VHH binders against FAS-associated factor 2 (Faf2). Designs and how they scored, part 3

Target 1, 346 residues: FAS-associated factor 2 (Faf2), of Rattus norvegicus (Rat) (q5bk32)
Amino acid sequence: MLPFRFTYYTILDIFRFALRFIRPDPRSRVTDPVGDIVSFMHSFEEKYGRAHPVFYQGTYSQALSDAKRELRFLLVYLHGDDHQDSDEFCRNALCAPEVISLINSRMLFWACSTNKPEGYRVSQALRENTYPFLAMIMLKDRRMTVVGRLEGLIQPDDLINQLTFIMDANQTYLVSERLEREERNQTQVLRQQQDEAYLASLRADQEKERKKREERERKRRKEEEVQQQKLAEERRRQNLQEEKERKLECLPPEPSPDDPDSVKIIFKLPNDSRVERRFHFSQSLTVIHDFLFSLKESPEKFQIEANFPRRVLPCVPSEEWPNPPTLQEAGLSHTEVLFVQDLTDE

## First folded at step 1 (VHH)

Design d07 (framework vhh_8dlx_2)
Fold by ESMFold2-Fast, scan of step 1:
Structure d07 (fold): chain B 346 residues (1-346), chain A 120 residues (1-120)
Amino acid sequence: as target 1 above (346 residues)
Amino acid sequence: EVQLVESGGGVVQPGRSLRLSCAASGFSFSDYGMHWVRQAPGKGLEWIGNIYESGSTFYNPSLKSLVTISRDDSTNTLYLQMNSLRAEDTAIYYCARGFDSPTYEWFDPWGKGTLVTVSS
């Protein structure tokens, strides 16, 4: 097959086409092929009436392309305006009701006068010998092929018989091509469905893996956070124990029970347990806080209260007491009971 | 050297079940997704389904209710269970190791396949 517009022409037809350019005929210049066909249709209807086969409303090349695409027969009528039999053929044969019905139901019908540029071009391609002229064209062996020619005056019954014979003799080629196209189309559709299903499957798996990775990362971050909290708590506990040990080491020694300046203090802890220790009247109340803080069982935050009257002892430096008083200055007796209150927030 | 060997095909009556096997060698089977595809006489390749290394399966919607894909990573074996076999299931069945393209133009058959004929 050639890509040229004359793929169905013979070598002789190509020569005829070439020769027309060195001996130009006004009809050789096709400038409005659709207009030529519409003009012919209008003229035909004025002369023979509106009861005729449906004219293909396009160029000859378009008619061939549509016949090939649709796998239909193309009937080509070349009208010889000057031929003696043209009027009789059109009135009595082509426009007969049964002929119109056959043509309209089974084929594409393209027609033009040979006096029009488009019709003249087609005439040069088909090389008719006489008029009236009909050619049947269809796709055969991958080419649009002339499968029948009817030349000269023919009666409607014979026309129907001849057209039917030509179609019946060649229908198997169109049926074969239709089946092959259907098979190719089904294969293509299946491939597309398989590709789409496979891509959908891949996308679904990628999305599933993405969510799984996000879930793993979320769990990892949560576990890391829990680990960081544990390490921070362990560090806090170690620091607390070191501070307790440091305070214990810095505690002044207990005075002798026989020392007249000794104070025996019994502490009641929040858990209702009690501890006892002796202090010297000259020591700061901070020593009491340091002692209680050094105990394993002490709350993390606490305050110390005395009774009669009930009051909180300033055992840590504060704005009111920048330098906590001594036990004597705080008015403690030689034997005291002090209460430890837990101030640890929940 | 990657090698896949399909087995389990044969002649089977319509309505019956059949299980196909694919023995894999020459690669780390548990690290790859696996596919089943078939080719009926005179037709193109039809993707049946796949199983990912995680065990997740995805099927051709037209075949989902009729087939089950499974794997045994301890024996490097892929399976295709087919139920309610019909004449149109007659085909050569192939297994494939994760071709990354969704089109079968990238598919290279990994052996002779195994022929399944559903005939009465």
Scores: ipSAE 0.000, ipTM 0.128, lowest interface PAE 19.1, mean pLDDT 80

Design d08 (framework vhh_8dlx_2)
Fold by ESMFold2-Fast, scan of step 1:
Structure d08 (fold): chain B 346 residues (1-346), chain A 123 residues (1-123)
Amino acid sequence: as target 1 above (346 residues)
Amino acid sequence: EVQLVESGGGVVQPGRSLRLSCAASGFTFSHYAMHWVRQAPGKGLEWIGNIYTSGDTFYNPSLKSLVTISRDDSTNTLYLQMNSLRAEDTAIYYCARDTYSLEPGYYDAFDVWGKGTLVTVSS
């Protein structure tokens, strides 16, 4: 305890003053800014009625953000509940029909009491000198800027004149920003359209080339098919000629006409030509087939028929005749006429 | 001297976030829309997004959920915030100034480019 009472009271006063620095003004602690605005709106309507400019329903920071986004003026009203001119201003100027119409048509309107934490915070930022207080804020030089201040009691006609003057003096900044945004948005849309058109053109060109390539390949395959058919036919003809030459080389010699076992055969070919050759009775009927096959005039596939009785001679191995009989076993006479039947189309 | 200098790149683990900065000098930064562009190794340029003088942003739809572009005109600085980084995000990142070009392609609209900053996403 201190020895002197006067010294004691002086120290206690200093201590209490120091505690005020540790415990700042309650209005400096904004914990419910939206509630502050809503509360102010209700108290304003209770005192001045419902005919007033439309209050922005949100925080000061939200009002600034929306004004910037929409490129609109923001009118800020700081209400001094204890000031002598606040009542007259609200009743006679702020709530005048022509003032309400101007504010509602051209700007966002944010208002709060300086006795509320949110209003006190805004007061600290705007540093008003007296009441009533109005500030006009807009996007200027890339930041939200106070472009006008109205301090003290003002009549409706003067208020309209002052607000209009401030807006007219600064409207060019908002128009300039709107044009810049429009230009950049149009440029972005154009870039997107150009990129989309380019990609569509590229895809169309790729599809066109794909169809051309497919058509070229189809034509090539058809030409190749025709060429392969021609080559196959030529190869078939060459093989046939070689086989005929081979059979001709392997033919046994003709027996003498004086040989009692000789058979003279006259062949009637499908082209009405006649060919004769002698064979031995002991030779296989396959020799007759080999002879006829070796002739240039013979069809590619044929059979040999005898008459009286009419019958097909087994001149090639078959299921019925795995080993073709000899001329003698087939019952051929010393002089025969045999008919060659064309089977090439069968 | 008109100049753009990117910074903030480096090696980052997958799933983490990274913020890149671009310092502008030699021109009135607040008068220009700005872009971010990247180039992965062996790949072409990929446009990430832009920011207008108003602060409005427009992003490549493929990247919109992964990136945020912002600017600070008082410090002449452009930012790219990247979240949930993947191996595919490994690239050199460039900032670029807008030219208002009508030619096709986002990179054809840029008149000033930085030297780039390398971001490597690896375990």
Scores: ipSAE 0.000, ipTM 0.113, lowest interface PAE 19.5, mean pLDDT 81

Design d09 (framework vhh_8dlx_2)
Fold by ESMFold2-Fast, scan of step 1:
Structure d09 (fold): chain B 346 residues (1-346), chain A 121 residues (1-121)
Amino acid sequence: as target 1 above (346 residues)
Amino acid sequence: EVQLVESGGGVVQPGRSLRLSCAASGFTFRDYAMHWVRQAPGKGLEWIGNIYYTGSTFYNPSLKSLVTISRDDSTNTLYLQMNSLRAEDTAIYYCAKEYGIDSETLYFDYWGKGTLVTVSS
């Protein structure tokens, strides 16, 4: 039975589609679907008054989408302007107070004239056989499905009975879908909470790793600082040793005691030890500094003092003495006692 | 037609590692989050983890140290690497596609038929 009706309907559908291309209907081009609905609403109110079910103010596709989203029944009315029963139906049935109340309280109501492109498009989709025509549509088995069709003139009491029967027969599907959506929503909330917990844990782990990296870098820098200080000290000690050796190699030979230009100098070192050496009167005081600097027991920084009168000898180049004087120019005697003062910790 | 085909299952000894693959076709793989879900015999579904289209991964806390999920968008393939397998890891493993790019609810519109992993000596 049903397979044969389906085959027949499919053939009829193809035939109607083919005829439309041979003789295109001007109403087949929908350019302003919202305007079609608004225009129909105003025309309806002009003819039948303002006491009518609340018209859905949008396209048929929008009405289907909203009914699906809200899980509500959608009542579709296709108005046949030229049909003999349309005026009676609208005045006596559709606009009856009890019918208006039922429709407004329980469903979305979309309506349009089949003489308008949007209404004609819907007519092509629903394929009504006569007027007046009502279709009840709802979400069933994951698609918007026509669950009831009312064709031909019907009285208000019968209309209420038929609409109520259709809704009661199908309400369980909408209830089931509402429960499924609530369950999915609860599952999504739980998943979101789990994702947030994982993200927080990940960020905490990253923060711990960042602090460990900073601590390791701080320790590495400390170790590098210690190592650099050690290397700097070793290099300073090596440079000091090289300078002592260089000064020793460049030191002029000690003059003979019989040389009339020889000066015998006795140095008193900071450790109270004494060192003696002879120098020529013609030699620079820098030779005295070079000799003392070359000694293992000399401080790293020192100055040389003579007594009576007490004075510091200019044994290294300075702003005042860019070229240190000779022993003769400094007024040294043939035998001198000079004092080495430690300046290393100044 | 959207298809998800899992492979790599079989019998493995406890303590071994195993890598499962899921070959995806019929949709823009790179745009969707992908999930791994398992079902042990006589038990309910257990979520293993997911990988977003950005490459970010999230795992079931009980499994986080034992599994790694990855994807290769150039070959439309999803992977699940499992380490230190135990007898309780015996299950049918499914890959699943998340319903939408910005899913409002946790809903999988497509599942593979699953691949059986049996951990026994």
Scores: ipSAE 0.000, ipTM 0.110, lowest interface PAE 19.1, mean pLDDT 81

Design d10 (framework vhh_8dlx_2)
Fold by ESMFold2-Fast, scan of step 1:
Structure d10 (fold): chain B 346 residues (1-346), chain A 119 residues (1-119)
Amino acid sequence: as target 1 above (346 residues)
Amino acid sequence: EVQLVESGGGVVQPGRSLRLSCAASGFTFSDYTMHWVRQAPGKGLEWIGNIYHGGSTFYNPSLKSLVTISRDDSTNTLYLQMNSLRAEDTAIYYCARQYSKWGTSLDYWGKGTLVTVSS
């Protein structure tokens, strides 16, 4: 850092010394380059008429950019308002019909007065020695290059000859670049078409695989659902069997046939089978329901009917009968025939 | 008999200036466009610039800031002023007459004058 600081201060001192004796040119600050060109065009038309080469209506940088993009020659005219030969050149050479035709047909034409900031800036870049001044610029070796300079008063025939000579000597560079750009564009279009076809094919394959995966997943879910339903049904049957066994285990033992309080009941099941069991008169009608439910032959849901007259016995707790009566309270005889009615099927 | 005779060549140090002259005889000098062309050792011809019979000058852009062409029609003499000479400017310098007003073909050449830029 210290050598840099020393160098910086030395340069600053030289700068201060130089600036002490140098006055900046007011034309050095370009604030309205397009306005400079438009103003020059209007002034030119007032002095020399409307028959002139078509002025490029943009900045010098824009003209260079357009010439490079379009692969065209750029002709730059720097107008020296105070030079003795400027008027003669413009009236007799630049505005000659054959010169106008040549310029308009083969090149971009940019022009400005050196008294304007934009023209002064271009003058500094091109460093002309005298007026009138023309420079021809084109893309050469990947850079916008000055390929011809015309200085001093020139007659229209000489101007045409020299402009043509400069263009002819350099046309091959522009032709080569055009061919190269065309080849690159064709290659790019082909690559883009190949890339688009590849991506379309890839997307089609991905969509096909996605649909296959979704279909496989749907089949798997359906199979799993069927399996779960099967397992649920098996579990339901198992729970029923366990409930039946539990009820059977909780049944009170049959009273002796010799017990005066014993009731013999013969049950007629819906499948026309018969089952008999003894109960005690003091036992609840719920014991009858529990016994029937415990039988494998019984329907899953049933009711018990007595005859003469036909009536449904309250063998399960209900709102009507929260505490089912005993066999005695229900009026059962020492020997009864009861009918089991299937309520499982809706 | 058309003749072009270059003079003013020689050994010159880098950074110095040199002026070459071309004396023309045997034709009406003021009617012709004149050219300067050089040839470095082992290289092809390199066009420097020309001056039309009316006095307008045209330069090779690569050399524009380094050279000035002028003519004196009263003495039939063509001049090439060279400034800030470099080792790469070592060449034989030729004066040449343009054959036709519109073409760039050169019909008469001088014998050349050698310029050697060396310390």
Scores: ipSAE 0.000, ipTM 0.127, lowest interface PAE 22.5, mean pLDDT 81

Design g01 (framework vhh_gocatamig_d2)
Fold by ESMFold2-Fast, scan of step 1:
Structure g01 (fold): chain B 346 residues (1-346), chain A 120 residues (1-120)
Amino acid sequence: as target 1 above (346 residues)
Amino acid sequence: EVQLVESGGGLVQPGGSLTLSCAASGSTFSDYALAWYRQAPGKKRELVAGITSGGETVYMDSVKGRFTISRDNAKNSVYLQMNSLRAEDTAVYYCAAEYLDTGWPSYDYWGQGTLVTVSS
C-alpha cells in the first residue's frame, strides 16, 4: 500500500506546486464583467449618492468600441477602494455638479473598482501608478489611444481644466475623422446611386426589348395565321374545282330527244343565265344537283325549286330523304323549268 | 481587453497542410470578430480570413477553397486550416480581434505572429 499512498501524495504535491506557480490572482479571472460594473455602481451610489457622472452600462471592451464608433472621448476611472484619497476625490471632485456636467456632455464614462475582475483587468492594461486614477482614451491613427492620464488627488476646478485641456488638444483629430467618414459615405452613396441608376436603365432597356420581342412575335403569329388561312382557302378552292370536275365526269349521258322517258329541264340560275339539259325519268334528283354543282357559275350553296306548286326539290341526301326520289317520283314533266336559289348569304 | 497568442506555424512542403491556432484570454471572446492576417517579406500586411461572432466567414480570393477559418468559443480559440499550400503563402501569420459594431475596418487586439514557411 505504500507505493499507492506515495503516488497519491506525490500527485497532490505536484498539484499544489502547479497551483503555486500557475495560480493567477483571483481578480484576473473575469467571468461576469457586466455584473462587475453593476456591482460597482451600486456600491458607489451607497457611498457617494446618485449624483455622479452617467456610468457606461457595459464592459470596458464595449466602451472602447462605442467611443471608437461614435468618435467620442472615453474617460476611464479606476477606483481604489483601499486608497486614502478615493473618498475625498469621489465626494468632492468626481461628484461635483460642474464635473458631472462636463463628463456627461462631452465623453463616455466607464468606471470600476480594481478589486473587481473587470476593473483589475483594465488596471493591468492601463498600468496606473497611484489613485485616484483617470485615463482619457480616443481613436487616433485607427487605434484607441490613451491621450491623457490623471493620477493622484485633484480638485474639481483643476480636474475640469485638465480634462478640457486634454480634449482640446485632441478634438481636431476626431473632427477630421468625422469629416473623412462623411466624405467616404458621400462617395459610397454616389456610387450606390450610380449603380442603381445603371441597373434601372438596364431593366428599362430589357423591358423595352421584351415588349419589342412580344410585338414582333405577335405580328409574326398574325402573319402566320393569315398565311395559313390563305393556304386553307386555296386548298378549298382547288378541292372544289377537283370535285366539280369529278362530278362532271360521273354525270350520265343525256338521253336522246326521241326517248319517251327523257325530261328536258331548263335551269334559271341566280345570275339570270339559263342552262338546259336532258335527264331520264328513272334517274335520282341527285343527278340534277351534281350537274348544277359541276357548272363554273353555280353558287357554292344552293337549292333547287319547282313551280306550280312552288316547292324545294330534295336533290341532296337528308334525314327526311336519305335516298332522294327519282325525277318521275318527284312529279316532273317532260319539259320543266327549275329555279336555282343561292343560299351562300343565308 | 483580449490577449492573443498564435501557434502552429512551421516549415511545410508545397502542397502540404498546416493548422494555425490562436488562443485568447478574456471573458468576452464570443463577442469578438476574429481574423487571420499575414505579412510576407517585403510586402504589406493583408487579410487572409475572418469570422464574425455569429460564425459568418470571409476569405481572400487567393485562399478561397484552400483555407478554412473556424472558432471554438468554449476554448476561446480561432483556427486557420491551410491546405494545398504554395510558396506564395510563406509569411508571418497574425491573429486579430475586434469588438462588435465598430463600423471600422480595424482590429483592436493583435497577437505577436507565427511564421509559416512553404519550401521544398
Scores: ipSAE 0.000, ipTM 0.130, lowest interface PAE 17.2, mean pLDDT 80

Design g02 (framework vhh_gocatamig_d2)
Fold by ESMFold2-Fast, scan of step 1:
Structure g02 (fold): chain B 346 residues (1-346), chain A 121 residues (1-121)
Amino acid sequence: as target 1 above (346 residues)
Amino acid sequence: EVQLVESGGGLVQPGGSLTLSCAASGFIFSEYALAWYRQAPGKKRELVAGIYSGGDTVYMDSVKGRFTISRDNAKNSVYLQMNSLRAEDTAVYYCAKDLGYTFESPYFDYWGQGTLVTVSS
């Protein structure tokens, strides 16, 4: 165990030495790239004033992403704090009103000092030869590409001319990418419209089937109801016929013509036919109704009327007459003609 | 804040294997591409391997067939399996968050602190 402990600590010491050796520059670690940009912006304003191009408020990678998404040029300025020409460039060229106007109107502007970790990282990527340094970046063939580099001191008029030349030379790539994006979007919209049309068609077919099913169900129920009504009417007619036969069989026997307590009643039916029968004076008027009801030629619902005086005879139980009177009580003591009135609507 | 923390580096003999891990935080991991870069003393950082959000991978020619990059979205981690290691693979290995551009671009939002891999007999 002793040689392994010694070897372990020796390896750890070598590891620490190697890490220190390969990390000589503290700017190599980017821990707060947004803070680097913000602090550079404030230091720039302190030294050169507030009249400058609008600084992109974010990391270099965010600026690249936004330029790609918006199909815009990205202008990158790497500030060399220790270079002899940096102050002259910033004061006289970069902050010139016409330069500010061009940059603000045509491109995204990202800038940072190479003394900041974020700016140092970008410096390692762009590998500038001298300061001041400007690079123009845009989307070309699906890749963010450096399309122009401006290195060394440049005057405002020349700066405007060079930036304009770089943009004019490369604008067609952004136009082409915009057209390709529009074509892809149109294809997606068309596919979505086709999917929506298909679903709408399915819903329309489902709705038509539902309506057909409901219509068939309504027709079936209506036919069933009509059939039920016909069966009910047929049964009603059969029951009526059975009741007529029952009443006929339950009628009291007709009195002899020689019975002094009997009377002959003549009935005039609605069809002008006549029928006659003898009744005892002590029999209820219900016997008259039962007799007439038992006749095949009688209406289903009827009333019996007497004359001298004209009156309707209470021949069926009712609230007014719960027990119908006898023939004698009703004044039917002599041979009379009674009239049967049809109360059945056909 | 976006953080990338590498681990798994160490001393290994030529022909040996190591697995590097990178734990990520501060962003929606599943939506971003991740890459492994390396830097030897006095040399430029170079892309070793990259993995897109969809799982597609890219490798530098010198490590193709020897190294495998993978990701675990549930653990917010990316891995580099290194086999058949050579002396030339000796470097500090860095994990990087990519914005979905090509890995030919050295433009990544954030770098980790790095993990040292030493291949020596």
Scores: ipSAE 0.000, ipTM 0.095, lowest interface PAE 21.6, mean pLDDT 80

Design g03 (framework vhh_gocatamig_d2)
Fold by ESMFold2-Fast, scan of step 1:
Structure g03 (fold): chain B 346 residues (1-346), chain A 121 residues (1-121)
Amino acid sequence: as target 1 above (346 residues)
Amino acid sequence: EVQLVESGGGLVQPGGSLTLSCAASGFTVSTYDLAWYRQAPGKKRELVAGISSGGYTVYMDSVKGRFTISRDNAKNSVYLQMNSLRAEDTAVYYCAAVEWSDTYGLEYDYWGQGTLVTVSS
């Protein structure tokens, strides 16, 4: 009956195996992977104490990503809660001071119980045969690769030797990738620096050109302003000359030297030159102003002063003298010196 | 919104060529491993070609020498150049992205909606 009994158990085992494929383990659905890891860490500390390697605080996927980014080894510990050797391994090997020091200094350490969904998922990926279980993972040939597996109970000194051997055998791949990344980074930085230098140079050239253009425009405006001032001054001088000529033509003829009704007036101009002219006693003081204005050497704006007493003669109509008096009425009946005072800058 | 959008599919005669393009939006592909999968009617999805963040490429045996996968990180895109097409290449082609290797049995982070390639006379 032995063959029949053996066949019965074999068929039952096959059905149990097949049932697992039809109805997957409930732990196959990871809904809170971070919670799984935090829960495991607390349970580990309650059972084995706080002196342990620093647990990676994140999902398995995050641990792989960080190990790849930082070009570090990732040590994965899968905890079998029900295995006979798990307690001895954790207390005597994993939590040994020299093992803690090695792990903390050389690698990222991710750990979880296979009874948690996240740990179960990792277990299915790594397909461990027994417990305790450690896997060493690193970037090799541009993919995260299992480079070492440690299965079953191991002593602290042997654990250190095995982890060191695995790292030493594979560190060349990480060194090569670091050098390659550094070379690529240097090339990218150089390209960025060249692009920035080019743009800075272009902006500097544009600013230099803008300033040169503004400078030329300011220079042109200044030249134009100087030319306009020159033309305005020439026009002013021409108008002044025309007015002087008009006054000269309208001036009454100078009386004869032998005319008893005339007087010679001597004018002292601001430039200390003297000019003389004879006038009739009956002529208005406006004739004196018109005569002086018509002279080339007279200031553009002036007044005429007499002495004894010193006074300004009303030679131009004003509010006080709307009709300027005659020479006789002003007391100019004998040869006298009159002073021309320059008012052009007043 | 994170999205992968495929384009370039169509009807082609046996021996012809097509170029498939996949554009990513909402994330940067430069740190991702990228792949092209295909699914023929009544069959499971299969890996056609993959390219890692570092440029390492993989191909299924039946497409080696005929298909070429490439990436353009500046354009945030991945491409599949398909030459010497056969009737058996008829399938919906999917673009996929994952931040680390799928060798450890984890699913891809992002999938496109697919583009149909028909090889028929």
Scores: ipSAE 0.000, ipTM 0.120, lowest interface PAE 18.4, mean pLDDT 80

Design g04 (framework vhh_gocatamig_d2)
Fold by ESMFold2-Fast, scan of step 1:
Structure g04 (fold): chain B 346 residues (1-346), chain A 121 residues (1-121)
Amino acid sequence: as target 1 above (346 residues)
Amino acid sequence: EVQLVESGGGLVQPGGSLTLSCAASGFTFSYNALAWYRQAPGKKRELVAGITESGSTVYMDSVKGRFTISRDNAKNSVYLQMNSLRAEDTAVYYCATYGDFEPLTSQFDYWGQGTLVTVSS
């Protein structure tokens, strides 16, 4: 073989090897992270039994969120299915009764195989160097932080000692965060109570002012009603006065005393006063009413009564007397006394 | 009761501007973080912008330099000033409280009813 042919085959092999690096790993696509955890749990139990730490039933991101919220340590176990020490670690260390008790009592435990997409994603984030692998994660300086890493085969007693050491070294950060949350909660509660008390006081003041305004408005409406009634009464009185003046102006002149058709009437008013006026026998009884109405001293509503025989004279139009009779038709004498009866309250 | 009420949404042409307002009640506003989320048809709700109690802000990459979130503690309001609007900004915008460490009640997230923003010509 020429050396150039050997070099060609070597380059081709390197090229084929390099092409493997650029192809996407199927495990890089996490489509069912909860399913990955559940399937890993079942596979773990089939191989190592049911006596194991309680697996967090959720995604890695959910486990981080819950650990942060609850201010708890999160223990992450990445299972390397193909590593020589994985079986010994799970059987003898992870599933030891003392280890199970410690993990269950003090931390959240999340575990997955690196052969599952979810476990592979977490592996890329944590960048473990060997198996078995454990990482302790907690909230530190406002971030979920890896505070301990345990890599390689470890015996149960050493595992307990190392986990306890990591927790003890970092417990102060979680305690400090709890105290800070309590301080802020107390401040929020106090401010909320102050705000509620202020708003309650403001509402009470507004209600008191509303009632005072309603009472003032009620009093004002009553005063306005009284004022309107007073103005209506004044207008009624003015209209009455104007009507009296109009009737007075429209009265026919008194006939001469020497007119043979002249009637002298003496009116006796309810106030015991007397007024006299002459009328013509041919004039309507309405003229008598108009004259009496025009007097300042007359009642607002009245009727006129004659004696011998006693009778009420029809001095205003009515259904019975649509055209009141003349003085002559009513049978009045040349000198007559008529009585005015007050009907204002009738 | 925590309540958030959004306003300011509407129809605007590409390149236009719009200001969204969120009025908050039922909690001590100055101690809570607030955020604007949006949801376009067929998409998940996404964080657009957030503002902390101290006034520190966070923005989605596609809106950095275009949108500005601000708060007014005296008015119990948070605002989103949107400039240089694009068709892809079309969504229902929601006001929300978010604070992973300090829940105001037994629930961590409270949402308003949303306000529709349509960027179309």
Scores: ipSAE 0.000, ipTM 0.094, lowest interface PAE 19.8, mean pLDDT 80

